# Ledger of designs, part 11: VH-VL binders against c7peq0

Target 1, 252 residues: c7peq0
Amino acid sequence: MHNKIYNSFIDRKAKGIKSFAVLIDPDKVNPADIADLAAKCTAAKVDYIFLGGSLVITNHLDECVQQFKTLCDIPVVLFPGSPSQVSRYADALLYLSVISGRNPELLIGQHVLSAPAVKKSGLEVISTGYVLIDGGAPTTVSYISNTTPIPSDKDDIAMCTAMAGEMLGMKVVFMDAGSGARKPITESMISRVASQVSAPIIVGGGIRDAEKAYLNCKAGADIIVVGNAIEKETSLIKEMADAVHAAAPVLK
Short names: E, the ipSAE of ESMFold2; O, the ipSAE of OpenDDE; V2, 0.75 times the mean of E and O plus 0.25 times the DockQ between their complexes.

## First folded at step 2 (VH-VL; framework fv_olinvacimab)

Design g3 (at its last look DockQ between E and O 0.01; V2 from the best seeds 0.00; counts 0 for: pae E 13.2 > 2, placed apart)
Fold by ESMFold2, look of step 2:
Structure g3 (fold): chain C 252 residues (1-252), chain A 120 residues (1-120), chain B 107 residues (1-107)
Amino acid sequence: as target 1 above (252 residues)
Amino acid sequence: QMQLVQSGAEVKKPGASVKLSCKASGYTFTDYYMHWVRQAPGQRLEWMGEINPSGGRTNYNEKFKSRVTITVDKSASTAYMELSSLRSEDTAVYYCARGLEYSSSYFDYWGQGTLVTVSS
Amino acid sequence: NFMLTQPPSVSVSPGKTARITCRGDNIGDKSVHWYQQRPGQAPVLVMYYDSDRPSGIPERFSGSNSGNTATLTISGVEAGDEADYYCQVWDTSSDHVFGTGTKVTVL
């Protein structure tokens, strides 16, 4: 179905249902471990698998996507480090513009170059405003974007950035402290952004336990994405998924 | 002005229980975790547990889990910590401390501390 | 079972620099917070998230964290900096863990 993944984002947001996404880097995952990882994600009722990695590995990306699609029914969404990281076997692509930065290549330049190939792939393409928040340490995105992340205590800057992105047509807002973050995004900042945008909000970076995932959902995040903590300890998948799914709004 | 005001010193016999209070003012009580941390004489700080006042969810240090209970009264902006089956080793100053988040949380405000003395 | 060890004491002359270390396995992957405790008083936060200062803490306090060591650095040490200093992290097996403490003596 056309727009199946995006429609699931907005339908779940409208119902107050929070989603948990596991981020997997095809360059880091051992192919022999994928079956166990898929089983753990299935048992935990993980809502999405986000796949993202290096610019140079397309053969491993395709293999990784196909393995997950064979081993479970969880939607596989590409979370690319570059627009050239596509696999026609995935369910959707988060087409990220780094709207928090002022690097024209990450705002639109790379997209101009990749757009014909992305269109030819047949993938569902989800316009995503990527908002980089200072996580207390340099991140891969901070280095490649040649930009300063939004300071962690500048809620209004994050809010205005997300609001502008939505007005310019972004369908999803992705607030990210980065893979190497030492500080996760604050509940205050998430709440401030959520008060001003209707788009689904993905939050990631520095989330190390189930309680932070829960608190981010209560603050207004719609989708929690975790990679690094799960790479270190896959037993956290169930704990985090349960916490995210338990974060329904209080009914009055 | 933000304040955490703790109940007064207690003297207890072994086997008794103690319930300490921590009254918060100057901020929205339910927006922050409340933690309890103790310090025996001449020793380092030791985290005992926490509560999220919003929903009453608790997490306890495994060392104390069988003997500690942390609760809140949201209408009074007050957290409580009860420690049962007291031993002489429980003689310490007990602090309440405010934290923003569970896992990466720092403790930005501390109560004045409550001395609990357990002696026969 | 996660352990944070600190030197038991550091002596420093007024105006010089004190360096207080906090050692733990892969502590560089954790957020480190620091507290100053003067005799008979509650701890006071002086550094959080490795290197951020709370309002009211002078910029001569700084922090770093990499590998197996986090460090609180106090430059231009004053007599009022004489206190016990504790590092703190969170760990999945041990929850919030405080370091062994370092007594800073200004001579």
Scores: ipSAE 0.007, ipTM 0.477, lowest interface PAE 13.2, mean pLDDT 86
Fold by OpenDDE, look of step 2:
Structure g3 (fold): chain C 252 residues (1-252), chain A 120 residues (1-120), chain B 107 residues (1-107)
Amino acid sequence: as target 1 above (252 residues)
Amino acid sequence: QMQLVQSGAEVKKPGASVKLSCKASGYTFTDYYMHWVRQAPGQRLEWMGEINPSGGRTNYNEKFKSRVTITVDKSASTAYMELSSLRSEDTAVYYCARGLEYSSSYFDYWGQGTLVTVSS
Amino acid sequence: NFMLTQPPSVSVSPGKTARITCRGDNIGDKSVHWYQQRPGQAPVLVMYYDSDRPSGIPERFSGSNSGNTATLTISGVEAGDEADYYCQVWDTSSDHVFGTGTKVTVL
């Protein structure tokens, strides 16, 4: 399984197929919630479950992963706020470097510390360039990282950042407006990045409706990630999934 | 070399159950999904269900959901498919096939097939 | 429910080109896979993701997919190509769906 999840990213991207990922914070869900979410995600044919949060303060990660793995067949991908948030039971780990910022700890420092544990876990590790975009509100990520996000109207900066990440060997680019974002990432920015990057592009933050998800896909996003919106209204899972899956393929 | 070897032909009466096996070799069993597909005489291929050997989670074709059970024995690298309440229309060749991913998957390796005949 | 429709049969002379179509609503937005099934044998993958060939499949096999039609093309048809061919997709509503199948006869 060493490259199974990443291979799914690139294969789907190559076809132009768009993917929908549901983001779940292990600290915000109980077993009953997980059962409901798993069922709804399965019914909606969600492509990935992303597990993680900016602050994982509870030791429920393993349990959460195991429960999802028991209840559904959807790949579980760790989206940790810290490289140390690892569960060997997941299908893959997005190994995030915050390349939009200049905090050495989030660029490489925390990775050095977590590397032995990550290696020992046996997880598929997907090197990810994390690009934080200003969502119009302070986010936990921004606060913890002590980094300044890329302004929402600076498409070229986002593009250059993503390009650099890819050229440094990062396998995936993750553009995120952050949890609780008021302003999601614009289609223009997504398009600009997509025009220069061959790596799969994940987009998240502030996506609240199916239309936005669809438009992001049309702009060049390969994977759409939604968390907050579905936490408030789980019925949106199906609607958003359908929209993403209905998006016209993007030719490479 | 990857190979899927299925159990032998079965003859059953209506109302009975049948359990077929598919032994995998040549690859890591838990890294790939296992699917079951059947084909009635002169008919098209029909997907029945899948299992993730890592954890054992299954998904079924709604048509068979109430009668089919797919399981695995990881220690033996073997997948199983049990079909209950057999009917004459269940007469078919049943195939196991390896799948690569959860969605948009294709089947790159197939078993040789198992004929199941349901007759009075 | 998503459905795939294929012509029941295609006849072709040796050395000529056979084209097998698979029709479905907006099938061009999906990944289409193809399987060859010779008489009395199990299906064999001959094309995946519209146009990618598995190892061992000759170059005379090619695939395309656009609009409402996917096509498997077999150039320089040989006697051994006589078989049933099935297209297949994954759909959000129908899971894995196979086409109705096409019998290719080599004259």
Scores: ipSAE 0.000, ipTM 0.500, lowest interface PAE 13.0, mean pLDDT 90
ESMFold2 (binder alone), look of step 2: mean pLDDT 93; pTM 0.947

Design g4 (at its last look DockQ between E and O 0.02; V2 from the best seeds 0.00; counts 0 for: pae O 8.7 > 2, placed apart)
Fold by OpenDDE, look of step 2:
Structure g4 (fold): chain C 252 residues (1-252), chain A 120 residues (1-120), chain B 107 residues (1-107)
Amino acid sequence: as target 1 above (252 residues)
Amino acid sequence: QMQLVQSGAEVKKPGASVKLSCKASGYTFTDYYMHWVRQAPGQRLEWMGEINPSGGDTNYNEKFKSRVTITVDKSASTAYMELSSLRSEDTAVYYCARGLEYSSSYFDYWGQGTLVTVSS
Amino acid sequence: NFMLTQPPSVSVSPGKTARITCRGDNIGDKSVHWYQQRPGQAPVLVMYYDSDRPSGIPERFSGSNSGNTATLTISGVEAGDEADYYCQVWDYSSDHVFGTGTKVTVL
């Protein structure tokens, strides 16, 4: 398998470049929406399109992926709520293990079931330690998984969890406050995790403005993921992208 | 490299209108917002409004909202600011400035400024 | 109505350090940007998001922001640093707001 997307994560991180990813739920967008989003993402120089949701109700994943691939050159990365949500047309798959919880099904059980299909798809598979942080509201992930998120003020627990994931061979750490989060992840927690983890760090959930995105980057996030805020207001794509990109060290 | 060039000085009577221009070069015009900021003699900078050249959407300082109109000509990479019902207090240097976003925005490039004098 | 207050003037000897303050309610929760304006010239961005320097701005320029006060610090002040300096933030109630401005004089 090729590692093009993962290599891009590593390369950008090594250079101090911060990346912005737009999260799109295939069940919430129509073809017209996709065309508009693709154009705005391209104009804003969005680095990645993350496709997925905690629940994929429709079988429109393939179509959605293909449309984005046709309309723009931005890498499409699957961010599935379940390991079975796979499209061979995407550029990569974040293979998520919910390491913040203690549900065996989300740690390895669902992966065992989906592994043959994922292998057959030919997708780049990026092993990802998914760390769910309390965002002050119940998320679909927490509800479905019946897992308790890490408290928002427990930086050390988040750090140790991320460290364990990395030491287990996971290539990426994804810290997520979840869809609809009232409280985004704190800079303190991000900084604490970043101080002990060399893997690329993805941060999402509850990010509603450019300033927060920027501060998360400065704290140590390598990739910022935004979905809900953009769904409500697509004009935020450029604003947030610019902020994230501005968070990179100035080359002198 | 990146440059904002503004139109020349203006002298106007009270009650008249003035339309200033700001031509951008050295970057993709539609990728950045354009702001207008004025400065009366010996006074602080005052933000007037902004425009997204891509979509044409604008946001104005409430103080000027009833009198100011900001527009763009994408084909000419030029932004415009029209201020109507001029009064003596509108005497100032007017700047265009490139911005990156709506909220928490900073202005990384500025025009040279245009003096507008309003007198009887 | 959000307001930013700066001292009217700061005097400093060459080679010494100048500190320009910008005060606002809970300004530490906002991103502060700074502009330098030399006499008869347009403003120039010298600091953004509290402490980041644009390309071309010397390292002797630094910024901080906490509580109710943001500070632009200029170490090793040179004659060319004589200018007016303005802080700026964005606020939901007031949009883009500039400080009252500080005249830095190099003695």
Scores: ipSAE 0.013, ipTM 0.531, lowest interface PAE 8.7, mean pLDDT 91
Fold by ESMFold2, look of step 2:
Structure g4 (fold): chain C 252 residues (1-252), chain A 120 residues (1-120), chain B 107 residues (1-107)
Amino acid sequence: as target 1 above (252 residues)
Amino acid sequence: QMQLVQSGAEVKKPGASVKLSCKASGYTFTDYYMHWVRQAPGQRLEWMGEINPSGGDTNYNEKFKSRVTITVDKSASTAYMELSSLRSEDTAVYYCARGLEYSSSYFDYWGQGTLVTVSS
Amino acid sequence: NFMLTQPPSVSVSPGKTARITCRGDNIGDKSVHWYQQRPGQAPVLVMYYDSDRPSGIPERFSGSNSGNTATLTISGVEAGDEADYYCQVWDYSSDHVFGTGTKVTVL
């Protein structure tokens, strides 16, 4: 089926069902621990596995994807840090344009370079407007993007950026404070953006506990992605998934 | 040096309101959730609500949500809790407590407490 | 609503081990935090995320959490450990929930 993963984002949003995604860096995960991690994600009913975000290109990406696909039925969605992070074995690719920044390479330049390989891969490609929000300290993503993140208290700028991305054809909005962020994105900013876009909204960066994940969902996030906190403590997977799944439908 | 300094004891009559303050110092006020927790004499701790000072977002215990209002003054690094329509069972020590940076899961620092006595 | 139940009291001789339980349905799926409250004082965090110890808390304090029971363990109990102890979790249906409290008496 065409657009299976994107349609799941849309269908769940329409039903008011919130989704939990676990972000895994293939360069940092110990291969011996993947089976346990897959089992924990399955038991917790995690909705998506996002793979990627590494600065270091690894030739183990295909093996990591295939291991998860063998060990569980959870969709594997690529969250690429570079054009070389494409695996034909994944279920979908978040094709990120850093619309919050003014770096032409991250807006479109890298896409021009990667597009032939992406097309040849046969992957489902999900057009994603990536909105980098200031996380209270420089992050790896802010340095790589060579741009200034949107200030954490400028809700209207974040809203206009997401609105423009949707109008330009982005299918998904990804609001990200960045890996290692000191400050997660505020509920106020999430609510402001959610009031003005119909696209599914992914929120990540600096989410350290189940309550924040829950509050972000109540504010209008559709998909919560967590990586750093779970890398430190995998027992949080169940607690966070339960909290996300318990969030009430957004009133229309 | 970090401190949470609460306002002084209050004596109130049933039906009145009380507004307590909690002055924070020694850390970046807007980086941490502020919570209010009360303890009636001889009873367990009871969470009342929280505020994220950065955006002003609040969450309240359902038991109190019709009567409690938590606010902040960012420029004064001060949180406030107002409880209205006081009853005798609201007699308690009221604490402000800080959550870990951008986490509201647990409370790593507590104010000294403020006794509120509600009697006719 | 999510509820946390603790024994009302535990008596322990100096040098022995106190075990304070906190019971809740599937509490092992939640992060459990523990507070010590001495008479007339504010609570003090002594354990968080089940088994992590804050700076300044002696190593004889430890914690575990599985199934329906979380446990705070104090080995080598001293007179200064005499206090009330509360467990706490966050739960979406009940927000921040404290346990019923356990008075530890050192005799």
Scores: ipSAE 0.456, ipTM 0.796, lowest interface PAE 3.3, mean pLDDT 89
ESMFold2 (binder alone), look of step 2: mean pLDDT 93; pTM 0.951

Design g5 (at its last look DockQ between E and O 0.01; V2 from the best seeds 0.00; counts 0 for: pae O 12.4 > 2, placed apart)
Fold by ESMFold2, look of step 2:
Structure g5 (fold): chain C 252 residues (1-252), chain A 120 residues (1-120), chain B 107 residues (1-107)
Amino acid sequence: as target 1 above (252 residues)
Amino acid sequence: QMQLVQSGAEVKKPGASVKLSCKASGYTFTDYYMHWVRQAPGQRLEWMGEINPSGGDTKYNEKFKSRVTITVDKSASTAYMELSSLRSEDTAVYYCARGLEYSSSYFDYWGQGTLVTVSS
Amino acid sequence: NFMLTQPPSVSVSPGKTARITCRGDNIGDKSVHWYQQRPGQAPVLVMYYDSDRPSGIPERFSGSNSGNTATLTISGVEAGDEADYYCQVWDTSSDHVFGTGTKVTVL
């Protein structure tokens, strides 16, 4: 039972199978619509539900997790705004360190405070190196984190940051332009990072349609996460999932 | 005021090459994929390929991949398409078209078109 | 190869409704975009993501997409709507695919 979700990341990466994650913000989702969202994600064969965001102000996280767990079999992975925002009903927690930044509280400080509660939760904890990329405008993450995102054209800085994170023990790299980003991460930056790390690579922020999701997969992303575009247009769930799944190589 | 201004008509012999230009203005050139789409007389539109000007990444329709090269000059906000080993079947109007910001799902603005005629 | 087929022509009287179909396998799972090409001119986007209208396109234009058929509907047809109309999708194997085109004639 240990590392079930992390093992699914590495097993799918080893097979060249790309994964699609839908990011649901519990502050924005209407509880009356969760059944429809769960049904759409199931029909589209979405691989993961990421639940959370950079600002989780509401107290209904547990309720959202339980609704999704009741309504579908898709793994629910927490993506919290702080390391202490947990729900024991989820399948795993992305334990994010903002390794692209120089804010000691987001690098390790909040983790010191949250670690006893996280351990007691019984959740699978996935060590995640979070690499914030400039999305063309200040995002909630860049403002709240008090960090400077990696410039969108500095591929080598993103690559070295991810490499260092992996060498320091991060099991997953999360490259994110931030929720609400104006521009997504370039294929060239994804490719540069993918050439130098073996860890599963999650890419998110600013992805508006299925072609960009597909291109990011072809560049070397392992998991595509989309939130904002799906919040605006849930009909995109199937098209994006189909595009991500079609990026997998044919196994002989 | 968005403009895509293409180079003038060309007449070529079979086996020659042609290089067409598309100068963009009125928007941030590097924020949009640039596409080339052709239309033979009386025929449907046919996508040839695309370039992301930000990193220079290209993707080509497999039909043309061995003969087409798409490039950009970012300082001139200009995209180029070169088609080699021309055949009479390559007689068409060639359009540049702008994709969605940071994507290419649809083409929201088109150049005026450049007629390329391939004949003996 | 992913294919989009359209009827070659549609004739419609002024003030009536033209319906232009675009058929493809499971096209309802794709975002469909539509272009108008008037004689001697470059294409112009008139519908995107199945049913969204670009700025400047009159509300007479509408779109739908389900199953194997997408439809562009032009109500209250005017002489200026006489043009060729193309549907378009993106596909992982064929990239950007245009339909066969439909000539709308206003009689």
Scores: ipSAE 0.539, ipTM 0.824, lowest interface PAE 2.9, mean pLDDT 89
Fold by OpenDDE, look of step 2:
Structure g5 (fold): chain C 252 residues (1-252), chain A 120 residues (1-120), chain B 107 residues (1-107)
Amino acid sequence: as target 1 above (252 residues)
Amino acid sequence: QMQLVQSGAEVKKPGASVKLSCKASGYTFTDYYMHWVRQAPGQRLEWMGEINPSGGDTKYNEKFKSRVTITVDKSASTAYMELSSLRSEDTAVYYCARGLEYSSSYFDYWGQGTLVTVSS
Amino acid sequence: NFMLTQPPSVSVSPGKTARITCRGDNIGDKSVHWYQQRPGQAPVLVMYYDSDRPSGIPERFSGSNSGNTATLTISGVEAGDEADYYCQVWDTSSDHVFGTGTKVTVL
């Protein structure tokens, strides 16, 4: 198994480069949307396309992946709501364990069931500690998983959770306030986590403007993920991407 | 530290084949793509092809596709490039280089280069 | 085929600033990387993703990319900067493409 995508994460992090990922739900886009998004992402130099949804009701994941791969050169990373949502045509899969919760199925149960299919797919698999943070609104993940998110003001809990994930061998930490979050993750929490975790840190949920994306990066986020905001206004892609890319420290 | 060490200089006749080697060290060989780039005397760098050492899948510059074969020996952390039907125009320094990403990739580590001279 | 065009040569006095351009259609939409190649040596990465410096590359090296032109700027040029410089991009139709190269001469 090749680790190209993961290596890009750690390489960019090591160099202080911040990355911008556009999150796209396959169930919410049609071919015309994909074409437009691909063009805008390319123009904005988006670093990653994250494909996935909490439910993924439609059975056209492969098609979506293939369309993006045809229309742009941006790596496509699967961000599935379930480990079974796999497409062999993607560049990598974030293999998510919801470590903020205490649901055995989301910790390991669903992974056991999906493991043969994931293995067969040949995808780069990136073990990911998924840390759900309270964003002020119920998320699909919280409903489906019946898990309680970490309170938004409990930086130490988030830190300890992320630390545990890393020590268990998870290669990436994904802090998510969830889709439709009213409150994005605070810079304080991001900084606290970043101070104790060496793994790449992905942050998403409730980021609505370039400034917030920038501040999250400055706080210690390595990859910023935005979905809902750009769904409403695709013109934000470039602004956010530029902000994220500008957040990198000066290299010597 | 990461290093790419290439095989020594070669002198070949037109029509012959040459097989160059590039030994990688200091990193996980299968985690990065290996590329071959050549440079004729006084000319620009020219990309020849790439290989994913993990699966062995390759991609070639169309210019060389019919004559070039890139392979790897994972056990030896070594990449190979074979160029057949050599011509005088193939006289060049050949480099192996590590690539980091699939698209928009750059080459962060280079071998020292191997001179291949094709002459009658 | 996607093409990258560089000036054949740039001459600069010590301590002055050298600017090396790389032109290509809508190159601003691509990530441009730069390599330094001293005489008789292998290329060395000196800039990636338009403006990011690898470790060991001094701050006097900078990069920009917009429109149809990417630029590598070397401020406070030193004798050791004398080399050939190549820009490089990845293109869907042409894969990895290198520029024509620029010889920087320190006078």
Scores: ipSAE 0.000, ipTM 0.496, lowest interface PAE 12.4, mean pLDDT 91
ESMFold2 (binder alone), look of step 2: mean pLDDT 93; pTM 0.950

